# VH-VL binders against p14714r889to1111, part 4

Target 1, 223 residues: p14714r889to1111
Amino acid sequence: YLRHEVKDPEKAISFLQDLLHSSGLSEDQKRLLRTSVLCREQLAKVISDSDIEGIEEGYVELDCSEFGLQESLEAVVKQVMELSIERKVQISCDYPQEVSSMRLYGDNLRLQQILSETLLSSIRFTPALRGLCVSFKVIARIEAIGKRMKRVELEFRIIHPAPGLPEDLVREMFQPLRKGTSREGLGLHITQKLVKLMERGTLRYLRESEMSAFVILTEFPLI

## First folded at step 15 (VH-VL)

Design t3
Fold by OpenDDE, look of step 15:
Structure t3 (fold): chain C 223 residues (1-223), chain A 118 residues (1-118), chain B 112 residues (1-112)
Amino acid sequence: as target 1 above (223 residues)
Amino acid sequence: QVQLVQSGAEVKKPGASVKVSCKASGYTFTSYGIHWVRQAPGQGLEWMGWISPYSGNTNYAQKVQGRVTMTADTSTSTAYMDLRSLRSDDTAVYYCARGDYYRGMDVWGQGTTVTVSS
Amino acid sequence: DIVMTQTPLSLSVTPGQPASISCKSSQSLLHSDGTTYLYWYLQKPGQPPQLLIYEVSNRFSGVPDRFSGSGSGTDFTLKISRVEAEDVGIYYCMQGTHWPYTFGQGTKVEIK
């Protein structure tokens, strides 16, 4: 039902974005538009997920295409900006320019979904104290395969101050779904499942005395 | 410093109930689960159950299912384990322990001795 | 339920000598997330248990480096390179991969 109800508005948004694209925009406006397009596409994909059970069982196929990591990361950050402001929690992005400039081949929308959910959760459970910061780090390890083919292992590390996520949410993230799973837990669980669909994808949640972290590893062909 | 302080020893008759408390301090109570583990005299450790103070979600061992209720009071940072229909084989030292998904049960209470005798 | 089997159940060790305790699970403790949630605890006489090793091979904070954990799947080992008097107690392995959590029988370590 929801899929059908949101289809037409989504198409309208898409159409309007296309019109804006052709209306003569500044570079900054183009950038914002691109980010909005990525967010819309991500939304459409999530809505199109007809069966959460399918994701749970790993039957979801990834839609791979070429994408820019910078644009992806920007879309992720923009999705959590409102909460960041509300909670007075700063987001510190830490990744080299060479990482952000990478062109990759993979399912960018799923990547955005994964990163936005984990980042959102991190912000949500960070104390609303002035000056606290969630660190969003991206580490890239390039591996040459053959003479001309390169792959990159990306580590996304989302570090947030203690106390971190409640244990029950962490468990819900990794344990099978059951009756009573929280909405937040479901989101995290789906996120974890999505990561597993990615090539060499892993998601861990580390808890230390002063900080906690999501650590997401995945590999992409580097274009 | 993180501490779990449990209530004092209990002596109960068969059929009675006991409620053991576990007061947490030194950390955000809702951020970690609480496990309950018991140890009969001269025996090993037995996991009884787990509760999330955040959500109230619980998971009980089948052996005590139906007789145990775990609760958590966030206002006092205290977890409770209520065991009903006590029998002699419930005689044990009962421990609460802070759960940690990453590091397991990293902080334990001092234990509460519960003796069930007629 | 996952059955955890420890061997030996009792061990007497001369100070300075190594000790090894085995823990076997009835099924794999490898979680779908790629982590093996196997823990080792030490219960010293008259004290509550204390965490020694988490996730097979990681020493908990404050745990001496003479303690080491290893293993995978269903077979795990705790080693003490040089047993000290303070290491006396009962050692328990525990799996946290599957509900319900389950402990091994315990291994009593004594000093000769």
Scores: ipSAE 0.016, ipTM 0.548, lowest interface PAE 7.6, mean pLDDT 90
Fold by ESMFold2, look of step 16:
Structure t3 (fold): chain C 223 residues (1-223), chain A 118 residues (1-118), chain B 112 residues (1-112)
Amino acid sequence: as target 1 above (223 residues)
Amino acid sequence: QVQLVQSGAEVKKPGASVKVSCKASGYTFTSYGIHWVRQAPGQGLEWMGWISPYSGNTNYAQKVQGRVTMTADTSTSTAYMDLRSLRSDDTAVYYCARGDYYRGMDVWGQGTTVTVSS
Amino acid sequence: DIVMTQTPLSLSVTPGQPASISCKSSQSLLHSDGTTYLYWYLQKPGQPPQLLIYEVSNRFSGVPDRFSGSGSGTDFTLKISRVEAEDVGIYYCMQGTHWPYTFGQGTKVEIK
């Protein structure tokens, strides 16, 4: 049993947040650092939230705060870039600036976890051949309730070449956990449970002749 | 051109076993499940079980549990249903069908007649 | 096992007239994912079954729009707005919400 010099994730995050408040960074550098901080916070949340039974029963409470969608989407893409390069699968992103510039109230890190897992699965089940692509699209519909209250419905589409996921993994995603559930199936199952915790959250996996897609719907208060 | 082609008719005596094959073509075999459904003469449809060619996982109807083994050979894109300890009431047409999680059994084989007679 | 009960078991319809088949399940077919896995199959004479309807009301590719499905929970209906000669056969409902999958008894549809 060897004790290592392991940095406390909370203290590392605090240090990066202090650096972000430093006076010397450009807006692009601040955005990149903020994205890195968000990735770090996602890892810390995952480490502290290892109760699989709690997620399965749906009692995990969302940790809501104000967040910028641009930074979240960039963090998701960064999280999957290593696998994308390794498998020679390109990622094509399509989200309008008016969508990505939104500020929302919700659980940013769980949203990133959902999007990263589905994007990683799409890359894994895309053949490693030149020119194949996974498409990441975001569509927004704004709904105003009153003069000061706005909500946005976000639709995330993660599209990859057919045939996509094996039917067994789609079953494992939506059916109760059991002994024998694969590691890939467990990750997808946790993801669909997290989506169900989101406001009006739904997840569907579509399989078509030329492509397959994750379609994720959720709703956030718009700041 | 998605299709499932099953092996030919079988005549068996009680106590024997039968192995029906189901060869898939025109799609990625490991991406879909395979269901087996039987139909006794003049009777309705009876679901027997399902297998994932991807993982080898199976689920069997209780009535045939213990007497049935479903397998899949990914190198030949062929699923098999082995029914043992045959009885006269196992006389039926046996179908294989491709399984999609949402669409269900969307492509069916032509059926294999199994007759169990003394 | 979930019992699927079809009514009627046999139905004679004048060509061009509507037909309706009821299917009732012994338990709700609503899955926790919000989807109801209720299917309708048609078995024409001498043929294997073919998929008509999935998820209660979605027509499978190539199925004429005179076929429609409806219902929720435990009560489901298949309607044929104008029965044609090619619609003759046995109709089965099936549930896929719970293992094992189970079929109704079948409804034989004949013309005249």
Scores: ipSAE 0.648, ipTM 0.845, lowest interface PAE 1.6, mean pLDDT 85

## First folded at step 16 (VH-VL)

Design u1
Fold by OpenDDE, look of step 17:
Structure u1 (fold): chain C 223 residues (1-223), chain A 118 residues (1-118), chain B 112 residues (1-112)
Amino acid sequence: as target 1 above (223 residues)
Amino acid sequence: QVQLVQSGAEVKKPGASVKVSCKASGYTFTSYGIHWVRQAPGQGLEWMGWISPYSGNTNYAQKVQGRVTMTADTSTSTAYMDLRSLRSDDTAVYYCARSDYYRGMDVWGQGTTVTVSS
Amino acid sequence: DIVMTQTPLSLSVTPGQPASISCKSSQSLLHSDGNTYLYWYLQKPGQPPQLLIYEVSNRFSGVPDRFSGSGSGTDFTLKISRVEAEDVGIYYCMQGTHWPYTFGQGTKVEIK
């Protein structure tokens, strides 16, 4: 039902984005438009996920294409800005310079989904009264496989103040789905499953005395 | 300061029910879980169950499954443990404990003695 | 359920001497999130338990440095480098990796 209801509006948004693209936009406006397109595409993909069981069982296939990592990260951050502002939680982004020029081959929309969910969760469970920040750090390690082939190992570290996520959400993230799984837990669980679909993908949630962190590792061909 | 204050001692007959309260203070109640652990006289610690005040999710030990209900009132920052169909072997000191952000129990209540006797 | 087995069940130690308690789990306590949720508690006479060590080797706040935890997988150890009179009580290991949480039998530590 929901898929059918959102299909037409989604198409309309897409159409409008195309029109805007051809309307003589400034460079800044083009950038915003690109980000909006990525968000729309991500939305469309998520809506198309009709079989949660399939995701749980790992039957979902990745749709790989060339994408820019910086644009991807921008889309991720924009998705959580409203909550960030509402909760007065600052997002501190720490990207290496190489990210600006990094072109990767992979499923960018799933990457956005993973990063946006983890970042969103981190913000959600950061106490607003503290006025603290969530750190979004990217570490890139480029590996040469041959004369013409390079791969990059990416580590995404999302650090947020203690106490971090509630215990039950962390558990729901890593345990099989059950009838009582919360909405937030379901999102995190799906995220964890999606990460596992990625090449050398791993998701960890670490707790330290003052801080907690999502640590996401994955590898992409570098174009 | 963070503390858990439990209700007073209870004396019950077999077959009766007991409800122990655990009032939390000094921290955000919904950010941490509450565990219940009991200790029979001269015995070790026995985990009874866990509740998330945030979600209301619970997990009970099989030994008390069906007889125990854990609840949390976020408005009063109070956790409750209701144990029904009491038996003599339910005689114990019952503790509530807060889960820290490492899933450990870092703050404990003072304990509530429940005595089941005919 | 995960069975936690402590050894020894009782220990009498001369003040100033070291003590060691073993805790073995029936299966690995390594969680999929990368952490190992093994805890050590001390219950002093007439008191509720108190947290000593969290996640295998981390001393809880206020815990003296003479206490140390180590181990991995299924084998864990609590060590007291120099036992003091205030260390008297019953020590429990507990796993929090798997439902249900489970405690060891406890190790009673006494002073000679």
Scores: ipSAE 0.035, ipTM 0.586, lowest interface PAE 4.2, mean pLDDT 90
Fold by ESMFold2, look of step 17:
Structure u1 (fold): chain C 223 residues (1-223), chain A 118 residues (1-118), chain B 112 residues (1-112)
Amino acid sequence: as target 1 above (223 residues)
Amino acid sequence: QVQLVQSGAEVKKPGASVKVSCKASGYTFTSYGIHWVRQAPGQGLEWMGWISPYSGNTNYAQKVQGRVTMTADTSTSTAYMDLRSLRSDDTAVYYCARSDYYRGMDVWGQGTTVTVSS
Amino acid sequence: DIVMTQTPLSLSVTPGQPASISCKSSQSLLHSDGNTYLYWYLQKPGQPPQLLIYEVSNRFSGVPDRFSGSGSGTDFTLKISRVEAEDVGIYYCMQGTHWPYTFGQGTKVEIK
């Protein structure tokens, strides 16, 4: 008999979404619950991505809908906070309310997957020394096309102290998958592939003498 | 200072083995790859292989496949290249070099002369 | 294996004059990530090689402005705008886009 049966996170998501329909919650409670739902939806998406070959070859299509950027960013930060405490690494977030309050059209869960993986990797490979910090910055450039259409280019910078990721993990992120690819390497590789599926999506990993950074560019229609 | 210091010159007979060491200092050993590159007398550079001190993963040039083993000891920050079944055309200066994914081989050891003759 | 072909194989230059070295690969060095992993190294007499240029055109830290790299696909060039005595040695191109990494055969640069 299976003693490590994995519970279906989709059932947990359904329950939490039903709770959101209750009119008795405060706006803060609803916002926290929506953030929790987004975290669990991210987990369900990861579990259901059983076709790594489709992601590797670029056959995956994005699941686009309207979403709020603030809830997405909060879900990402919440997921990494426990590792941050365990690793004695502080997280510094830098995104103005104007940016975080945006409503976008795109694949929210894939965006969260991308940001969570890069942020977790940055924390994991920051030395466990006091006072070290991972910086999470979001920079937006709005492009208006006519009076009724707007697009925003988002630049996500996840900056951490040198030396950063081991060279082999950077290699695994960008090279074709091979037998024996590490779990961290596989996660980063999938992330790199997902970024390339995003509109104008680019990912670079920069290594400098004092710091290293993931730099992620993508573009969304602005609602 | 970032440095790679290699072991001293070796003279070997055909059929023997040689193990060259490359001790790293001044940087985080597991954050960079290690390449081995050799240069026969009067000849150009020949890439032999790469190892990740982080994972132990390797990739070897076809010419030396099956005869070379590259290892890394993270406790001493030392990489090793073990070349077996030596032939006279293995006579060369052997370099180790650390690598960053983008910048490539940015710091090189001083080289180790290996002479294979009867 | 990707063959890297350098021309010329030797070059004798009057001090202060420009020099240009060509490197051609047997197949494209453009990686699917949009980057091109083409490097230039200088080996001065009696020394190990040293990195000059990475990713086609980026000068490594401490490399003088007189060195520049260019090219794309299969065709690459290293230029020295004004050759100085300290620039003598053997220049190698190398590709790191595909396993195994491969070097060009080298270009010896001398001062007349």
Scores: ipSAE 0.628, ipTM 0.835, lowest interface PAE 1.6, mean pLDDT 85

## First folded at step 17 (VH-VL)

Design w1
Fold by ESMFold2, look of step 18:
Structure w1 (fold): chain C 223 residues (1-223), chain A 118 residues (1-118), chain B 112 residues (1-112)
Amino acid sequence: as target 1 above (223 residues)
Amino acid sequence: QVQLVQSGAEVKKPGASVKVSCKASGYTFTSYGIHWVRQAPGQGLEWMGWISPYSGNTNYAQKVQGRVTMTADTSTSTAYMDLRSLRSDDTAVYYCARSDYYRGMDVWGQGTTVTVSS
Amino acid sequence: DIVMTQTPLSLSVTPGQPASISCKSSQSLLHSEGNTYLYWYLQKPGQPPQLLIYEVSNRFSGVPDRFSGSGSGTDFTLKISRVEAEDVGIYYCMQGTHWPYTFGQGTKVEIK
């Protein structure tokens, strides 16, 4: 699936970036185009992740740059919207303007990959019933180390109706890969390894009586 | 409200087989794992294996590998443990327990006494 | 298989006094993802085991705060700050970090 999905993503990304630079678009149109560029770069990263041994052993290097959190979160929601509609599951976003307006230094595409996979899994394991909802929440805690140095700890919560993921998939997410790991388990396992590569990255899957949640912590320099 | 109810006590001869049932209620059966744990008279707890009702995946303790089969019937929310070629040292109380990944075995059945004697 | 060793195997406690049970594993229980899957169970006479503590130190729902767990790596401890009559039974540690899951031998706690 990964190889079939993308044939020449670098040229597609270059074309979209050139269009963004060269045209007199409105601010809304530029924001939409930037989101589209981020989505194409995510596809290119998916092809690279077909080398799961490198991720499993920790050889993958993060590709850090300055990015806007709002555009990243919008790209994540867009990436999962088709499945949300197909499964009749609503997505409710809860991230205040002061959080979404932050500019960060880090690997934007790996962040999107992590958030998209956890959102997709949450939607997949939410029954296709009217009124059911997956909640996407972002909480920020700013850490000032000096006059000019600020870092932010971001907590991402992806909350869906109980009971959530089967125990076997949660187990596959955290255990070493083996013969017989499911496709869904592989995707979650790769996500867990990517979170571990992030600055102070942690991932837990919580199960409560009425809801279950992915809880992802990571830290970024704040620009 | 959440319950695991096991089948009744059994008396068997060496060489026979036993199949213990574990009926779940009050929760989504496929969302939790099922473990089997036994306890010989006056002895400690011995883990026998685990099954995922979601996938059918299993993991068995080496001591019983080859003699045990664990299954789950999602239509009846019932897990089964089939132990073959019984020996006198298989005399024990057999428990089923459901599991969550972090909390572990949080709900246990009442136990099923299996006695193997001539 | 990971061997879990409990000390002491039997403990007589005056009501209201503290109790402490040690559990040592033959290998580190630190999972590669950073968690430690060490559990404590209580088996009261004639009953199935019941969960007390998961992930070393988290009390299961409904477990009184007089129970606490601690430790890391290979060394773990269950403490009961004030033993009550309801606390008598056999306490087991169990590891769930590595297949197969394994239990300690059990520690019988009695009232003097």
Scores: ipSAE 0.711, ipTM 0.874, lowest interface PAE 1.1, mean pLDDT 86
Fold by OpenDDE, look of step 17:
Structure w1 (fold): chain C 223 residues (1-223), chain A 118 residues (1-118), chain B 112 residues (1-112)
Amino acid sequence: as target 1 above (223 residues)
Amino acid sequence: QVQLVQSGAEVKKPGASVKVSCKASGYTFTSYGIHWVRQAPGQGLEWMGWISPYSGNTNYAQKVQGRVTMTADTSTSTAYMDLRSLRSDDTAVYYCARSDYYRGMDVWGQGTTVTVSS
Amino acid sequence: DIVMTQTPLSLSVTPGQPASISCKSSQSLLHSEGNTYLYWYLQKPGQPPQLLIYEVSNRFSGVPDRFSGSGSGTDFTLKISRVEAEDVGIYYCMQGTHWPYTFGQGTKVEIK
């Protein structure tokens, strides 16, 4: 039902974005438009996921294409800005210089989904205290496989103040789905499954006395 | 400091019910689970069940399934364990314990002695 | 249910001597995420249990370095390099990988 209902509006948004693209936009406006397109595409992909069971069982295929990492990260951050503002939790982004020029081959929309979910969760469960910050750090390690082939190992570290996620959500993240799984838990569980589908993908959640963190590792061909 | 304070000792007759409370302080109550573990006199530790104060989700040991109800009041940061249809073999010290997903039961209550006798 | 089997059930140790307790599970405690949720608790006389080791080999805060945990899969060991008088009590292993959680029988450690 929802898929059918959102299809037409989604197409309309897409059409409008195309029109805007051809309307003589400034560079800043083009950037915003690009980000909005990525968000729309991500939305469309998530809506198209009809089989949660398939995701759970790992039958989902990744749709790989060339994408810019910086644009991807911008889309992720924009998705969580509303919640960040509402909760008065700042997001501190720490990207290496290489990210600005990094072109990767992979499923960007799934990457955005993974990162946005983890950031949202981090913000959601950060205490509503003034001055608290969620750190979004990217670490890139480039490996040369041959004369012409390079791969990059990416580590995404999302750090947020204690106490972190409720224990139950952590459990739901890593345990099989149950009838009573929460919405938040389902999102995190799907995220964890999606990460596993990625090349050398791993997701772990660390909880220490002062800080908690999502650590996501994955590898992409570098173009 | 993080601590769990349990209610006082109980003496019950067979067939009666007992409700033990566990008040948490010094931490965010909903961020951690609560386990209940009992220990019969001179015996080992027996896991009874677990509750998430965040979601209200529970998991009970089969041995007490149907007789036990675990609840959590987030407004008072208090967990409760209700055990019904008491038997003599339910005589034990009952502990509540805070749990972290990774670190296990890291904080324990002082224990509540429940004696079931005719 | 996973059965946790401790050996020995009782141990008398001379102060300053080492002690070793074995804990075996009826099935692997390795979780799909890669962690092994095996814990060691100490219950001193008249006290509630206290956490010693979490995830096989990590000492809980405040636990002396004379305590160490090791193992994998189904075989786990708690070692005390030099037993002290304050180490007297009953030691329990517990698995937290699978529902329901289960404890070992306990190992009573006494001083000679």
Scores: ipSAE 0.742, ipTM 0.879, lowest interface PAE 0.7, mean pLDDT 94

## First folded at step 18 (VH-VL)

Design x4
Fold by ESMFold2, look of step 19:
Structure x4 (fold): chain C 223 residues (1-223), chain A 118 residues (1-118), chain B 112 residues (1-112)
Amino acid sequence: as target 1 above (223 residues)
Amino acid sequence: QVQLVQSGAEVKKPGASVKVSCKASGYTFTSYGMHWVRQAPGQGLEWMGWISPYSGNTNYAQKVQGRVTMTADTSTSTAYMDLRSLRSDDTAVYYCARGDYYRGMDVWGQGTTVTVSS
Amino acid sequence: DIVMTQTPLSLSVTPGQPASISCKSSQSLLHSEGNTYLYWYLQKPGQPPQLLIYEVSNRFSGVPDRFSGSGSGTDFTLKISRVEAEDVGIYYCMQGTHWPYTFGQGTKVEIK
């Protein structure tokens, strides 16, 4: 007799994916289920990323596939909105339909992991004061290389009120890991390393008198 | 190197005022809040208040409300704690400590002994 | 003001043995955003306090993994799995969920 145990996160993900493929759900219902599946897939990837040595040395291979940018941004923004309400921090999203409707080839889950970590960190270190907000902006520049090869450079800006992240946390993000690295510093350091693995990936943290920002650049083939 | 250096020891009479300075170095002064914590001889720690050098916002412990003013001078990266109408029970070591809203007070000054007697 | 009550107030420990310090608050320290702003500090003899643990269980940078924090609501614990000579001093819990911030009375840890 074959009986499946749903308590295992990875098996739960497989079960939900099978349900999605076999159901007669509407497109709205499928979108909601796909978002839930993507969140659970991110959890499974986080568990498998316990090999920090592989990430630090650059041995991790990206798991590339075709994905819609809209669905990826919606998953990240939904998580941000929930924390925003809980934390009383306003979130402003600025990505036009033309950008969000793009279909890309790349590691969707690592992109979501990167954006989620930086956005959540920004919210965590924004005081709950009236009128304060975190701004999530996506800017695209399309680079055509002949008629068969199109690429897009995406710039993600996560902007929040000054002073922003603590300086020692920013230092931990960019410096080699050491035994005393904080839990928050470890997460951001892994994020910085993951950005470096992406094509033309750069991550910077900028401080200005009124605002601080994560600026993430990466490039994807455009489908 | 992140460092907080406080002004020297002070001896005061009841009714006087004291102003303790805390000079920050090795980091962006406006990126962290500044707390003031005191410790009477042989006693535990008592939080006095907090200031944001970025916004100028403050929050003071009720016990010292009305007698304390905390300020920050961004041009010199120096925080100040001015305690007025001193009483003998204000005798303590006064610490400045920087921190953020989440990780708490991670760097402390060396302490300034204030003695109020007679 | 939130009262923070530590037990014991004094603890004498054989080197290499575990130690446990309890901290109870008069009111829940769970903030509406879901964080619990409970901290542990160590004040070594003749020194300013130093941060050990933030948000109940997160070790500050450079703090050895023999220190661990736990708890929720009003009941919190700091554990030292193996007490070493450098761990002597007075341990304070502090809450930052409610203004004003308040400390426990301190727990003096000594080596036997």
Scores: ipSAE 0.005, ipTM 0.492, lowest interface PAE 11.9, mean pLDDT 80
Fold by OpenDDE, look of step 19:
Structure x4 (fold): chain C 223 residues (1-223), chain A 118 residues (1-118), chain B 112 residues (1-112)
Amino acid sequence: as target 1 above (223 residues)
Amino acid sequence: QVQLVQSGAEVKKPGASVKVSCKASGYTFTSYGMHWVRQAPGQGLEWMGWISPYSGNTNYAQKVQGRVTMTADTSTSTAYMDLRSLRSDDTAVYYCARGDYYRGMDVWGQGTTVTVSS
Amino acid sequence: DIVMTQTPLSLSVTPGQPASISCKSSQSLLHSEGNTYLYWYLQKPGQPPQLLIYEVSNRFSGVPDRFSGSGSGTDFTLKISRVEAEDVGIYYCMQGTHWPYTFGQGTKVEIK
């Protein structure tokens, strides 16, 4: 029922985005529009996920295409801004300069989903104390494979102040699904499964006395 | 400092129930799980169960399944272990222990002696 | 349930000498995520247990460096390089990889 109900509005949003694209837009407006399109596409993909079991079992296929890493990261950050403001938790982004020019081949929408979920979770479970910050760091290592082919190993590190995620959510993230799994836990678990579908994808959660962190590793062809 | 303080010793008759409390302090109560472990006189440690104060989710050892209920009061940062239908072999020191996903049981209460005798 | 088997069950050590305790699990303790949730606890006389080692080889805060843990899969070892009087007590290994959590029988360490 919900899938059918959201389909028409989603199509309308898409249509409006196309109209806006055809209108005279400033560069800043074009950038915002691109971000909105990426968000919409991510939404549509998530809504289309009818088989959670398939994701759990790792049978979901990735839909790969060329995408810009900077645009992807912008879409991720925009998704969590409302919560960031509400919780009074600042987000500190740390990207290398080369990210702005990186064109990758992969499933960008799944990447956005993974990063947005982990970032949202980090913000959600950061104490609502003034001055606290969630750090979103990207580390890129480019590897040459022959004369014409390059790959990039990406590390996404999302660092948030202690105490971090509830122990049960960490457990739910890495343990098999069971009856009674929380909504938050399910989201994190699915996120972990999605990361595993990606090339050399790994997701770790570190917990220390002063800070906790999501560490996501993955590799993409560099175009 | 992180501390777990348990309720006092209990003496019960067979068939009765006992409720042991564990008050947590020095940390965010909902961020960590709580384990219960008991030790019969002169015996080893026996895991009884686990509760998440955040979600209320529990996992009990089969040996005590059906007789044990673990609860957590977030308002008072207190965990409770209720054991029903007590029998003589339930005589033990009962411990609560803070649960971390990676570090296991890293902080323990002082223990509560429960004696079941006719 | 995973059965944890410790050897020996008792150990008498001269102060300053090394000690070694073995813990074997009936099944692999390697989690699908790559972590191994094997723990060592010490229960000193009249006290609650205290954490010594977590995830096979990590010393808990405040634990002296004379304690070390090692192993993988189903075989684990706790070593004390130089046993001191304060090390007297019962040592337990515990697995936390699978429900239910299970302890070894315990190893009583005494000073000669």
Scores: ipSAE 0.878, ipTM 0.937, lowest interface PAE 0.5, mean pLDDT 94

